# VH-VL binders against Protein PARTING DANCERS homolog (PTD), part 40

Target 1, 248 residues: Protein PARTING DANCERS homolog (PTD), of Oryza sativa subsp. japonica (Rice) (q6l5b5)
Amino acid sequence: MERSTHSTGWTCLPPPPPEPAAPGRGVCAMSTSWRDKQQPSLINFIAAFLAANSYRLNFLSISPDFIFNNGELSVAFIFETNWDCQNEGAVFSRVNMLKRQLKHLYVVVAVPTKEQNESFNRSYHKYGMKLGFPTFVPVTDPEMGFEKIVKIAHALGVCKQQDIISRLKNEREQAVQCTDSFLRVLTSIPGIDNHDANALAQAIGSIEAIAKASKKFILENTDLSTDKAETIVRFFRDPQYYLSPKIN
Key: E = the ipSAE of ESMFold2; O = the ipSAE of OpenDDE; V2 = 0.75 times the mean of E and O plus 0.25 times the DockQ between their complexes.

## First folded at step 24 (VH-VL; framework fv_amivantamab_arm2)

Design y3 (from y1 with light chain G28D; at its last look DockQ between E and O 0.49; V2 from the best seeds 0.00; counts 0 for: pae E 5.8 > 2)
Fold by ESMFold2, look of step 24:
Structure y3 (fold): chain C 248 residues (1-248), chain A 119 residues (1-119), chain B 107 residues (1-107)
Amino acid sequence: as target 1 above (248 residues)
Amino acid sequence: QVQLVQSGAEVKKPGASVKVSCETSGYTFTDYGISWVRQAPGHGLEWMGWISAYNGDTNYAQKLQGRVTMTTDTSTSTAYMELRSLRSDDTAVYYCARGDYLSDAFDIWGQGTLVTVSS
Amino acid sequence: DIQMTQSPSSVSASVGDRVTITCRASQDISRWLAWFQHKPGKAPKLLIYYASRLQSGVPSRFSGSGSGTDFTLTISSLQPEDFATYYCQQYYEWPYTFGQGTRLEIK
């Protein structure tokens, strides 16, 4: 073999990290122990497919084979790329262990031959049907299997994002409605303007709490005048307020 | 033995709503999603949306957002699709279809429900 | 949305003919393409999934090929029951979309 005289600082650079993509950013963690068992061509396929779908790939020592992070949702996968008819119990034992640790777990199994498919079906009836969860997804080959993993992770992320957006819009609408109703009630009190209503909101909060507040408490915690504080206390506690002259 | 049986044909006036049912049998309802697909006379197939029978998550075609609601009832293994504010161009045959597992092809279809929207 | 374009829109053929229908996606969908047969008064029937996998109970004269953006459905020897409209459908991502259809008619 030829002897190298190159500088040690340059000759074995790590691959650059994937360029971050501002839109469509997601992270896929692949188990290093799983990776090391696979044919290099499959790992190359996976890396290319993740890049085409705007996923950053990290290699980590994790218990499942893959973890996808899409927004706030984390989804884990077990990926059996070649079903071993002679070692079926070990697969289901591992699934049993991991499902106790992981909220979102899917199991993808490549069964390219008729023998493997039949073996998996028998094993599923023996072990897997009783589990009910996680879902087992048989596929015809590892490439189909990995594409299915990405589709599942993406679909679950889309559903979660839509739920978050809907919740945020509802909370914003509810807040606007409550604020407007609050101001209408308080400014209906003679002599109370929007500034006074906002001061009460910041210091005391709810209409219920304001109705129960003492004159002293209002004066100590707001910039309202003595006259305004008195008016508020009378408004909520004197049912004859509207029918009588003030100071009567 | 897997079957999807839909409710009968409907005649509706513009502005009304229609709710089509899809009763499933022969498989575990919560293991699959249900999609709805329609075909207007003289037109091709149009995907309307999807619902998870497991947890009720939905995804609707953008054109129908705001007018369509999909639901399920796990106790009867039945999916429903409601289309509101009907227009004449909503006249179509409406199908429910099961996807194998998640994000897969539609392997079993209901028989279709004709909805006619006319004055 | 991913647009699916079929060609031809219509074909006239005789029993025994070899018929080829093509479908093009507006972007790479890998192999997440299905082919459906639709006869008047009946529900659509799945023929091919994952671009080339034959659905259970479908005759072997049907075959599919392609990946990426260009896909083909082939009927190797046309039978009388094969006269129908054929649709391709991508299921790579939501919203799922269909081609406009290809009507296969008796010549």
Scores: ipSAE 0.193, ipTM 0.616, lowest interface PAE 5.8, mean pLDDT 81
Fold by OpenDDE, look of step 24:
Structure y3 (fold): chain C 248 residues (1-248), chain A 119 residues (1-119), chain B 107 residues (1-107)
Amino acid sequence: as target 1 above (248 residues)
Amino acid sequence: QVQLVQSGAEVKKPGASVKVSCETSGYTFTDYGISWVRQAPGHGLEWMGWISAYNGDTNYAQKLQGRVTMTTDTSTSTAYMELRSLRSDDTAVYYCARGDYLSDAFDIWGQGTLVTVSS
Amino acid sequence: DIQMTQSPSSVSASVGDRVTITCRASQDISRWLAWFQHKPGKAPKLLIYYASRLQSGVPSRFSGSGSGTDFTLTISSLQPEDFATYYCQQYYEWPYTFGQGTRLEIK
């Protein structure tokens, strides 16, 4: 009696499909010229960091060192990975050029030594940089600098999204208020109910237009009764109708 | 010396509003944002929101959305936090702190403002 | 929102002791973590920023370590003035969030 050892082949259930990659936070464009001047270790760090933060990295021939695109917002960065105390003018010349072209520009500068930091501060004043435009971000090392770049880009993207949402909400609220006001005015007319008011809103669209509408036009474009149409016309065109005491 | 000085303690009734000020000195006001943090009795620190002193951008905690407004006055280097529709659970010490997404951390804090909401 | 979990909630120690407090983030926050000391009636004081950088003026007995999700604050030799509540805070993304706090008490 040969015990057929049914090797229950544990069908390794294919790993669950990778959870849909969290919608990418955005795209990072890196300057090819900047890349080529950096240590490979830094580039690898940046690539890994971007991947971990759901950014897509593209290499492009661009004037700034980085451009982050988070939906509708593009933010540009100059990234000086090593402050050269002898070449301050070149950096600020570049900054002055790019700040005229770009609305959102940040300058991240690695100043690991006290001397470099002092040099940077002196240079900042020497070259007459307006406070805040562009924003300068001194850092102690390039890795922190890049992490800050990502943080800035992300934060700005979020703020922009919130602004849009807020604006949309406000617009909606205003629209609702306008609609409510419209309905209130129409329903204040004796014999006109919400249905009638909505019908008028759909057919004619504004109180001003309703005020100018003929009885015939109202009857042709709405389901209002003849009496209601006449009442509306009188309400807007007969000053005596307006002044007649509302018999509460 | 860099310093943040807050307004004095406030006692408010439920439904009222409170506005706390935070006067800054010793640094360029527009170089940093201001965050507000509160601590209710027996609870931990809670971040309320942030405002940029440079461009006026704000970010508020969702829990306080609609009730909190942060503002700045660059002429006086002062930040303000207004909290409306006060409740008993808004009783807390409120702190302003220098810091934003550009900075490394909340490095300078105000001394705190006690806001008591009582009927 | 990023949740920050501190451990322990309280610790009793003696002067001279080594104390370690941990903080765990619900997601990767890189090194965007700060540690604060908070004493009653005083403003919070920044101790460590960017996970491991000592704030200016803070004694060297304080140190921070960690990256990603797990972080540690260490006091190498506890001093009398160190008894306080300690908080970790992430500032990786909005909203910024604090841990629940760790109360350090005298044994």
Scores: ipSAE 0.814, ipTM 0.915, lowest interface PAE 0.7, mean pLDDT 91
ESMFold2 (binder alone), look of step 24: mean pLDDT 92; pTM 0.938

Design y4 (from y1 with light chain Q55E; at its last look DockQ between E and O 0.81; V2 from the best seeds 0.00; counts 0 for: pae E 2.8 > 2)
Fold by OpenDDE, look of step 24:
Structure y4 (fold): chain C 248 residues (1-248), chain A 119 residues (1-119), chain B 107 residues (1-107)
Amino acid sequence: as target 1 above (248 residues)
Amino acid sequence: QVQLVQSGAEVKKPGASVKVSCETSGYTFTDYGISWVRQAPGHGLEWMGWISAYNGDTNYAQKLQGRVTMTTDTSTSTAYMELRSLRSDDTAVYYCARGDYLSDAFDIWGQGTLVTVSS
Amino acid sequence: DIQMTQSPSSVSASVGDRVTITCRASQGISRWLAWFQHKPGKAPKLLIYYASRLESGVPSRFSGSGSGTDFTLTISSLQPEDFATYYCQQYYEWPYTFGQGTRLEIK
């Protein structure tokens, strides 16, 4: 009795299709020149961090150390991973150059020691930097610094998107209000219904234009009756028609 | 010393609006944003929104969208929070706090403003 | 929105005790977590920022640890002034959110 060992082939269910990659938050461009000056450990950290936060990393020959693109917003960063108390002038020279070219510029500076922090603060004043232009972000270590960079880029992107959405919403609301007002004016004319008002809106577009339109033009471009077209023309051109008591 | 000083307690009727002020001192106002946090009786802390004192950017909690407006006055280093269409459930202590996406946390808080919404 | 869940909701302890409060985020927030102490009638006070950094002026008996989704606040030796409600807060992304709070009461 040959015990047929049914090797239950554990059909390795194919790994569930990767969850649709959360829509990428954006693209991070890293300067090749900056990269080459950093420790490999920091670069690996950055790459992993970006991946974990749904950013695509590209290496480019750019003047800033980083550029983040979150939809319609581009934010540039200078990232000094180690403040050199003896070379402060070079940093500020670079800042002054880039701030003239870039609308959104942030300067992240690692100042882990009290001495470095004091040096940075003194330098900031020495070189007459206007507060907030660009924004300086002192940090204690490069990892925190980069995380802050990502946080800043993300926050700015979100704010910009919300602003756009709000603007669009307001525009739509205004457009709707205008349309409603338009319809109300036209439908206040005796014998003109919503269909007629919409037809006029589509064919002529504005109350001002309707007021100037000839009876012939209205009849040629709308499905309004002759009587309705005449009523409209009278309404806008005959002041006595407007003042005539609504016979209920 | 860095300080945030809020306006006094308010009593409002349902449907009314309240505007709370937060006067700042001891630091450069435009270097930080201001967040607003509230606490209803018997509940935890709730983040309401944020405004940048530098560029005026705002982010509001979705729950309060359309009813809340945050503003700043750089000349007086003061932040304002207006809440409209008040309801009974808006009864809370309201706090302003210094902090934004540039900072490490809400490090300085106002003393709080009690807003009571009662018929 | 990122949900923050604290545990426990309340804890009774005696002076001198070691107290641990945990906070879990519904998604990874790196180290962008703060701990606050809140006493009735007072403003919240920042204790820990960036998960483990002690705020200036805060006693060294307070410490924070964790990264990603799991975080811990520890009070090494409870003092009478430490009885309060504690909140974790993520500031990783908008909207910022708080945990539900942990009430620390005297036993």
Scores: ipSAE 0.744, ipTM 0.874, lowest interface PAE 0.9, mean pLDDT 90
Fold by ESMFold2, look of step 24:
Structure y4 (fold): chain C 248 residues (1-248), chain A 119 residues (1-119), chain B 107 residues (1-107)
Amino acid sequence: as target 1 above (248 residues)
Amino acid sequence: QVQLVQSGAEVKKPGASVKVSCETSGYTFTDYGISWVRQAPGHGLEWMGWISAYNGDTNYAQKLQGRVTMTTDTSTSTAYMELRSLRSDDTAVYYCARGDYLSDAFDIWGQGTLVTVSS
Amino acid sequence: DIQMTQSPSSVSASVGDRVTITCRASQGISRWLAWFQHKPGKAPKLLIYYASRLESGVPSRFSGSGSGTDFTLTISSLQPEDFATYYCQQYYEWPYTFGQGTRLEIK
């Protein structure tokens, strides 16, 4: 929506599409300090799962446990693979720190037993309820938890892509409709053909801008002849001109 | 107890629009997304789209893109689905269901709303 | 879009029978598959999520298995209330999709 109002009028032509993203779904950064705390079998599972989902895996020194980047959206994750109420203060303190730095943050917590789930719920009521953000996602085991992380990252990227596609389609539809209306008005001016109308659209943009443009401005910014530029200025400013049909 | 209660049956003419409501209770509305699913007579279930009750993000099935709008009202804990430019093949039972990519599955469903599109 | 194909389209069975319904995804969905029971005039009811996990309140005669592309719902001893249409559904990625359904009828 804002894009259509920040151009020089009607925004009659859509912008070029953005440069295509690199192949695959994107990049997953895993914290090296987090990795080094995990069982190797979990890390092997994660690497295989990311490859199967077309994510490149990088091991980096980062503050969250994971960051997913698809070129437009970054999503960060804290991944507590085995909940322990002894560590609740440290977990929520870290969440408070990171939520101020990150716009898109999720906390995934593995609670494989009923007791761990109950413990997490008590800790969440004690600390997490007043946070408001980020979203906490309890899961039953670490492998399911990481699959959920990937599903969250993908769903957020697809939501953003759908919004972008809808916006681009709307901009194209407005540009086409704007172009049709624009060309109809301009070509109704005697002596102004489609080429002249397109030149005015490219150089000046809006009907309002053309209506206010001087003869000098039109001549400097288009390939229109002096006679055509004068006709355009008269059409928009001289009521007597368009009250008397004349053959040009 | 978690419950989703939908608005009553509607009869519409082709070209009209319909807006179905889904009032939720028994849970924190903003913690879950709402999906909409429909079933035409003699057909299976079709996912229509989803809306986040938290921030209003949506994802619509491609075939409905441009005809459907999903909204929420947090003050009444209610989700809405509007389908425009109705056709006779939009005759279906429309369900709301609690669930999205953050949920394990669609665990709670509304009772369904029959929408009939006929001349 | 991920297509979900169920087999068979219908099953005729008697109370006490073991019934098996299969579901195949057009691409890998790991274990992000749910099974629903749908009776006329009622909302769909979640039976199984994450391919094999039983939803709370669902009888233990229902079980699910599978991963990747091939999934199975089994009813170990059919009861009168189990006659319904059964749907699989992938929730691995948008758009979520359902199988075409399997009608389970009384013989």
Scores: ipSAE 0.456, ipTM 0.776, lowest interface PAE 2.8, mean pLDDT 82
ESMFold2 (binder alone), look of step 24: mean pLDDT 92; pTM 0.937

Design y5 (from y1 with heavy chain S52T; at its last look DockQ between E and O 0.01; V2 from the best seeds 0.00; counts 0 for: pae E 12.5 > 2, off the site)
Fold by ESMFold2, look of step 24:
Structure y5 (fold): chain C 248 residues (1-248), chain A 119 residues (1-119), chain B 107 residues (1-107)
Amino acid sequence: as target 1 above (248 residues)
Amino acid sequence: QVQLVQSGAEVKKPGASVKVSCETSGYTFTDYGISWVRQAPGHGLEWMGWITAYNGDTNYAQKLQGRVTMTTDTSTSTAYMELRSLRSDDTAVYYCARGDYLSDAFDIWGQGTLVTVSS
Amino acid sequence: DIQMTQSPSSVSASVGDRVTITCRASQGISRWLAWFQHKPGKAPKLLIYYASRLQSGVPSRFSGSGSGTDFTLTISSLQPEDFATYYCQQYYEWPYTFGQGTRLEIK
């Protein structure tokens, strides 16, 4: 051998995935911290699926949940396998941090129930995430979610990146469409702005619940003024307002 | 209620062109792509191409390259397919279809438009 | 392009029968496979997506299975309204392609 100098220093940043060396579609790096939070059955599914599709799987200390290297493009994924509304802020904070560090990032979110889908849509409005980068991809279960991750990674290695991004943005916009409709309804109320609409969404949740809320309840649970709270109550309960809606 | 309503049947002579419309309602037009699929009498379904309603990007079947143009009008939420230099073997029922957001599959189809090409 | 091959080309069956239709892809497509029902004079109707998931409003007698290259559509207790042509379609990659179809005739 040539030299025996040892180095014990390394950065706190996650290492890049190993270069692909074997035949197949490429290499998938899975975060060890992400793996350790998942049910073993999901990890077994993922490993078997990657093997069946000719991806080499490596477990590495990386900052996103997955990195795929297809030989032509490296793409990263955040994969939230069980949406938890109690820690929504941490999820979006992590997304914002990683999008600054990574050129190609997608966020896949499993929302198997109607309640989780509604919670995800409310969180999206609360944290001000614009439609666009990074692309959010809601799915009905973790297994479907991972198969869609592999489809995205494979398509990026074969097809033009722009066509894929445009299609995924359209799919995500439909998933959050009820949230935009929610804001359009609420901001059509005289004197109610986007901040007020988001406060109502966070505190009360649905148009139906807001329509039934008392002035006292609105004042106790939001930062809205007494005049704004009264306007909301009148809008939903006064037949004059109700008979002439200004919403889509 | 999501609907795709196509223009009515047409009879054309060889060498003419036809433009089939697909008017959409009940959803946000620019959030989906539109595919065109045809079926000649006695034959199966044939994919003709795709248009991304958001920006108008197209992908056409190689067989039809140079003879087909797909367009959209976002102000009327309508997709169009124009087939030029018609031949008798272009006689078919022409369908428009949109992709389902969650499944990526073609979940809603138009009723079909019969185009007959004969002398 | 990914070629989709269906078998059989046609089937004659009685009401109440179990019918199985197969579809083979020329390369792996994971589970990105849909099944359509097409009746004369009507638009095609999505039955199954993602190989095995039942579209909303489709009767539970329809089911799908498979992954990779080999896929199956099954109709349990066949009903008179199930007379139609059935198509598989891959949507794994451009260009999307259909199988040649399977015509189901009720005796």
Scores: ipSAE 0.005, ipTM 0.441, lowest interface PAE 12.5, mean pLDDT 78
Fold by OpenDDE, look of step 24:
Structure y5 (fold): chain C 248 residues (1-248), chain A 119 residues (1-119), chain B 107 residues (1-107)
Amino acid sequence: as target 1 above (248 residues)
Amino acid sequence: QVQLVQSGAEVKKPGASVKVSCETSGYTFTDYGISWVRQAPGHGLEWMGWITAYNGDTNYAQKLQGRVTMTTDTSTSTAYMELRSLRSDDTAVYYCARGDYLSDAFDIWGQGTLVTVSS
Amino acid sequence: DIQMTQSPSSVSASVGDRVTITCRASQGISRWLAWFQHKPGKAPKLLIYYASRLQSGVPSRFSGSGSGTDFTLTISSLQPEDFATYYCQQYYEWPYTFGQGTRLEIK
């Protein structure tokens, strides 16, 4: 009884098709002054990480260390890659200055050692920072810090995009509803079809304007027949026409 | 409606300077930057530089560094591009375009300004 | 600087034809590519942004595709008003750079 060891060839499922390249997430502006103070390895990491996450990177002379724009939302970041226990005041001075100018500000601070972390915590209280304004994000290393920056920026951007999309959808729905209502009113007029209604919508634009339009104006600006134009004018201007029993 | 309106055509001598204006309307001037792009006769489009009225940041093409200055006037929502030490090869149509590091692309353009440099 | 290379430099086509223009970047630019239409005496017009997004008001016969280094602009059915010069542009990093252009002419 030859046990045919069915080598279940783990057919390496082809890597899932690359997830549809996430719609461009946005733009990252990096401060040139910040960049010049960093190790090249960190800059390379950041550039690669941004590229991988569909962010474009631009270098500018900006006051914050980073500005992320995801659609209509701009988020600013202060990024202290090496907490200096002897220069705490400089960081908080900068924070106080920027928080007055920027609505969305986050402060990311690398505090890899216990001493640095304690220093940061003491300083936070010493300088009277209000909790959450701005939000401080302590991290263990700069790479993690930057990943968190991107995550925060993305999360905030997505939220705003959703709001915009929702608003746009609502506006479109309202527009469609208005259009439908418009068409319904016009097509309720005997002899007026969807084509006629659309022609009137394009040429005149509103029921109120149609109601005020002369027969001549309708004929000059639409492809409606003389009879249809007269019917429209009578419908809106002749009370007797409106009250006449529609012999269906 | 969002519009960019540029100043009229200019004729200059070699060595002179030209300043082109780009008046913007229909949007918040500080929300977008302005790029300048030129096209010489028989050539393609060339990016010259970018400026934002938000904080005055600029970025210039290396080829034009030292000769080009971009400025903004927030009170009039107008961008300016000055090109100095003009040469014959600076003869081109110059465009301003709305767009910056925070926007997707140059979505609105001025009508263009012809600058002719001739002896 | 990132170099953008378009192909072909010129193309002759008839109304109703499908036209394809390619653009290659010297390095990866993700999807930070735009396509412009430029007619003589007019300002350039944005057609496509972020490689594949159609600009508002641009006819659906225009489409963009690609990522990384290779990009394509397609006109599905050429109309008389489409005869122009087309440019790709990267806006991934400074300095922004354009392709050399593709002239689309009537056959």
Scores: ipSAE 0.016, ipTM 0.563, lowest interface PAE 5.8, mean pLDDT 86
ESMFold2 (binder alone), look of step 24: mean pLDDT 91; pTM 0.926

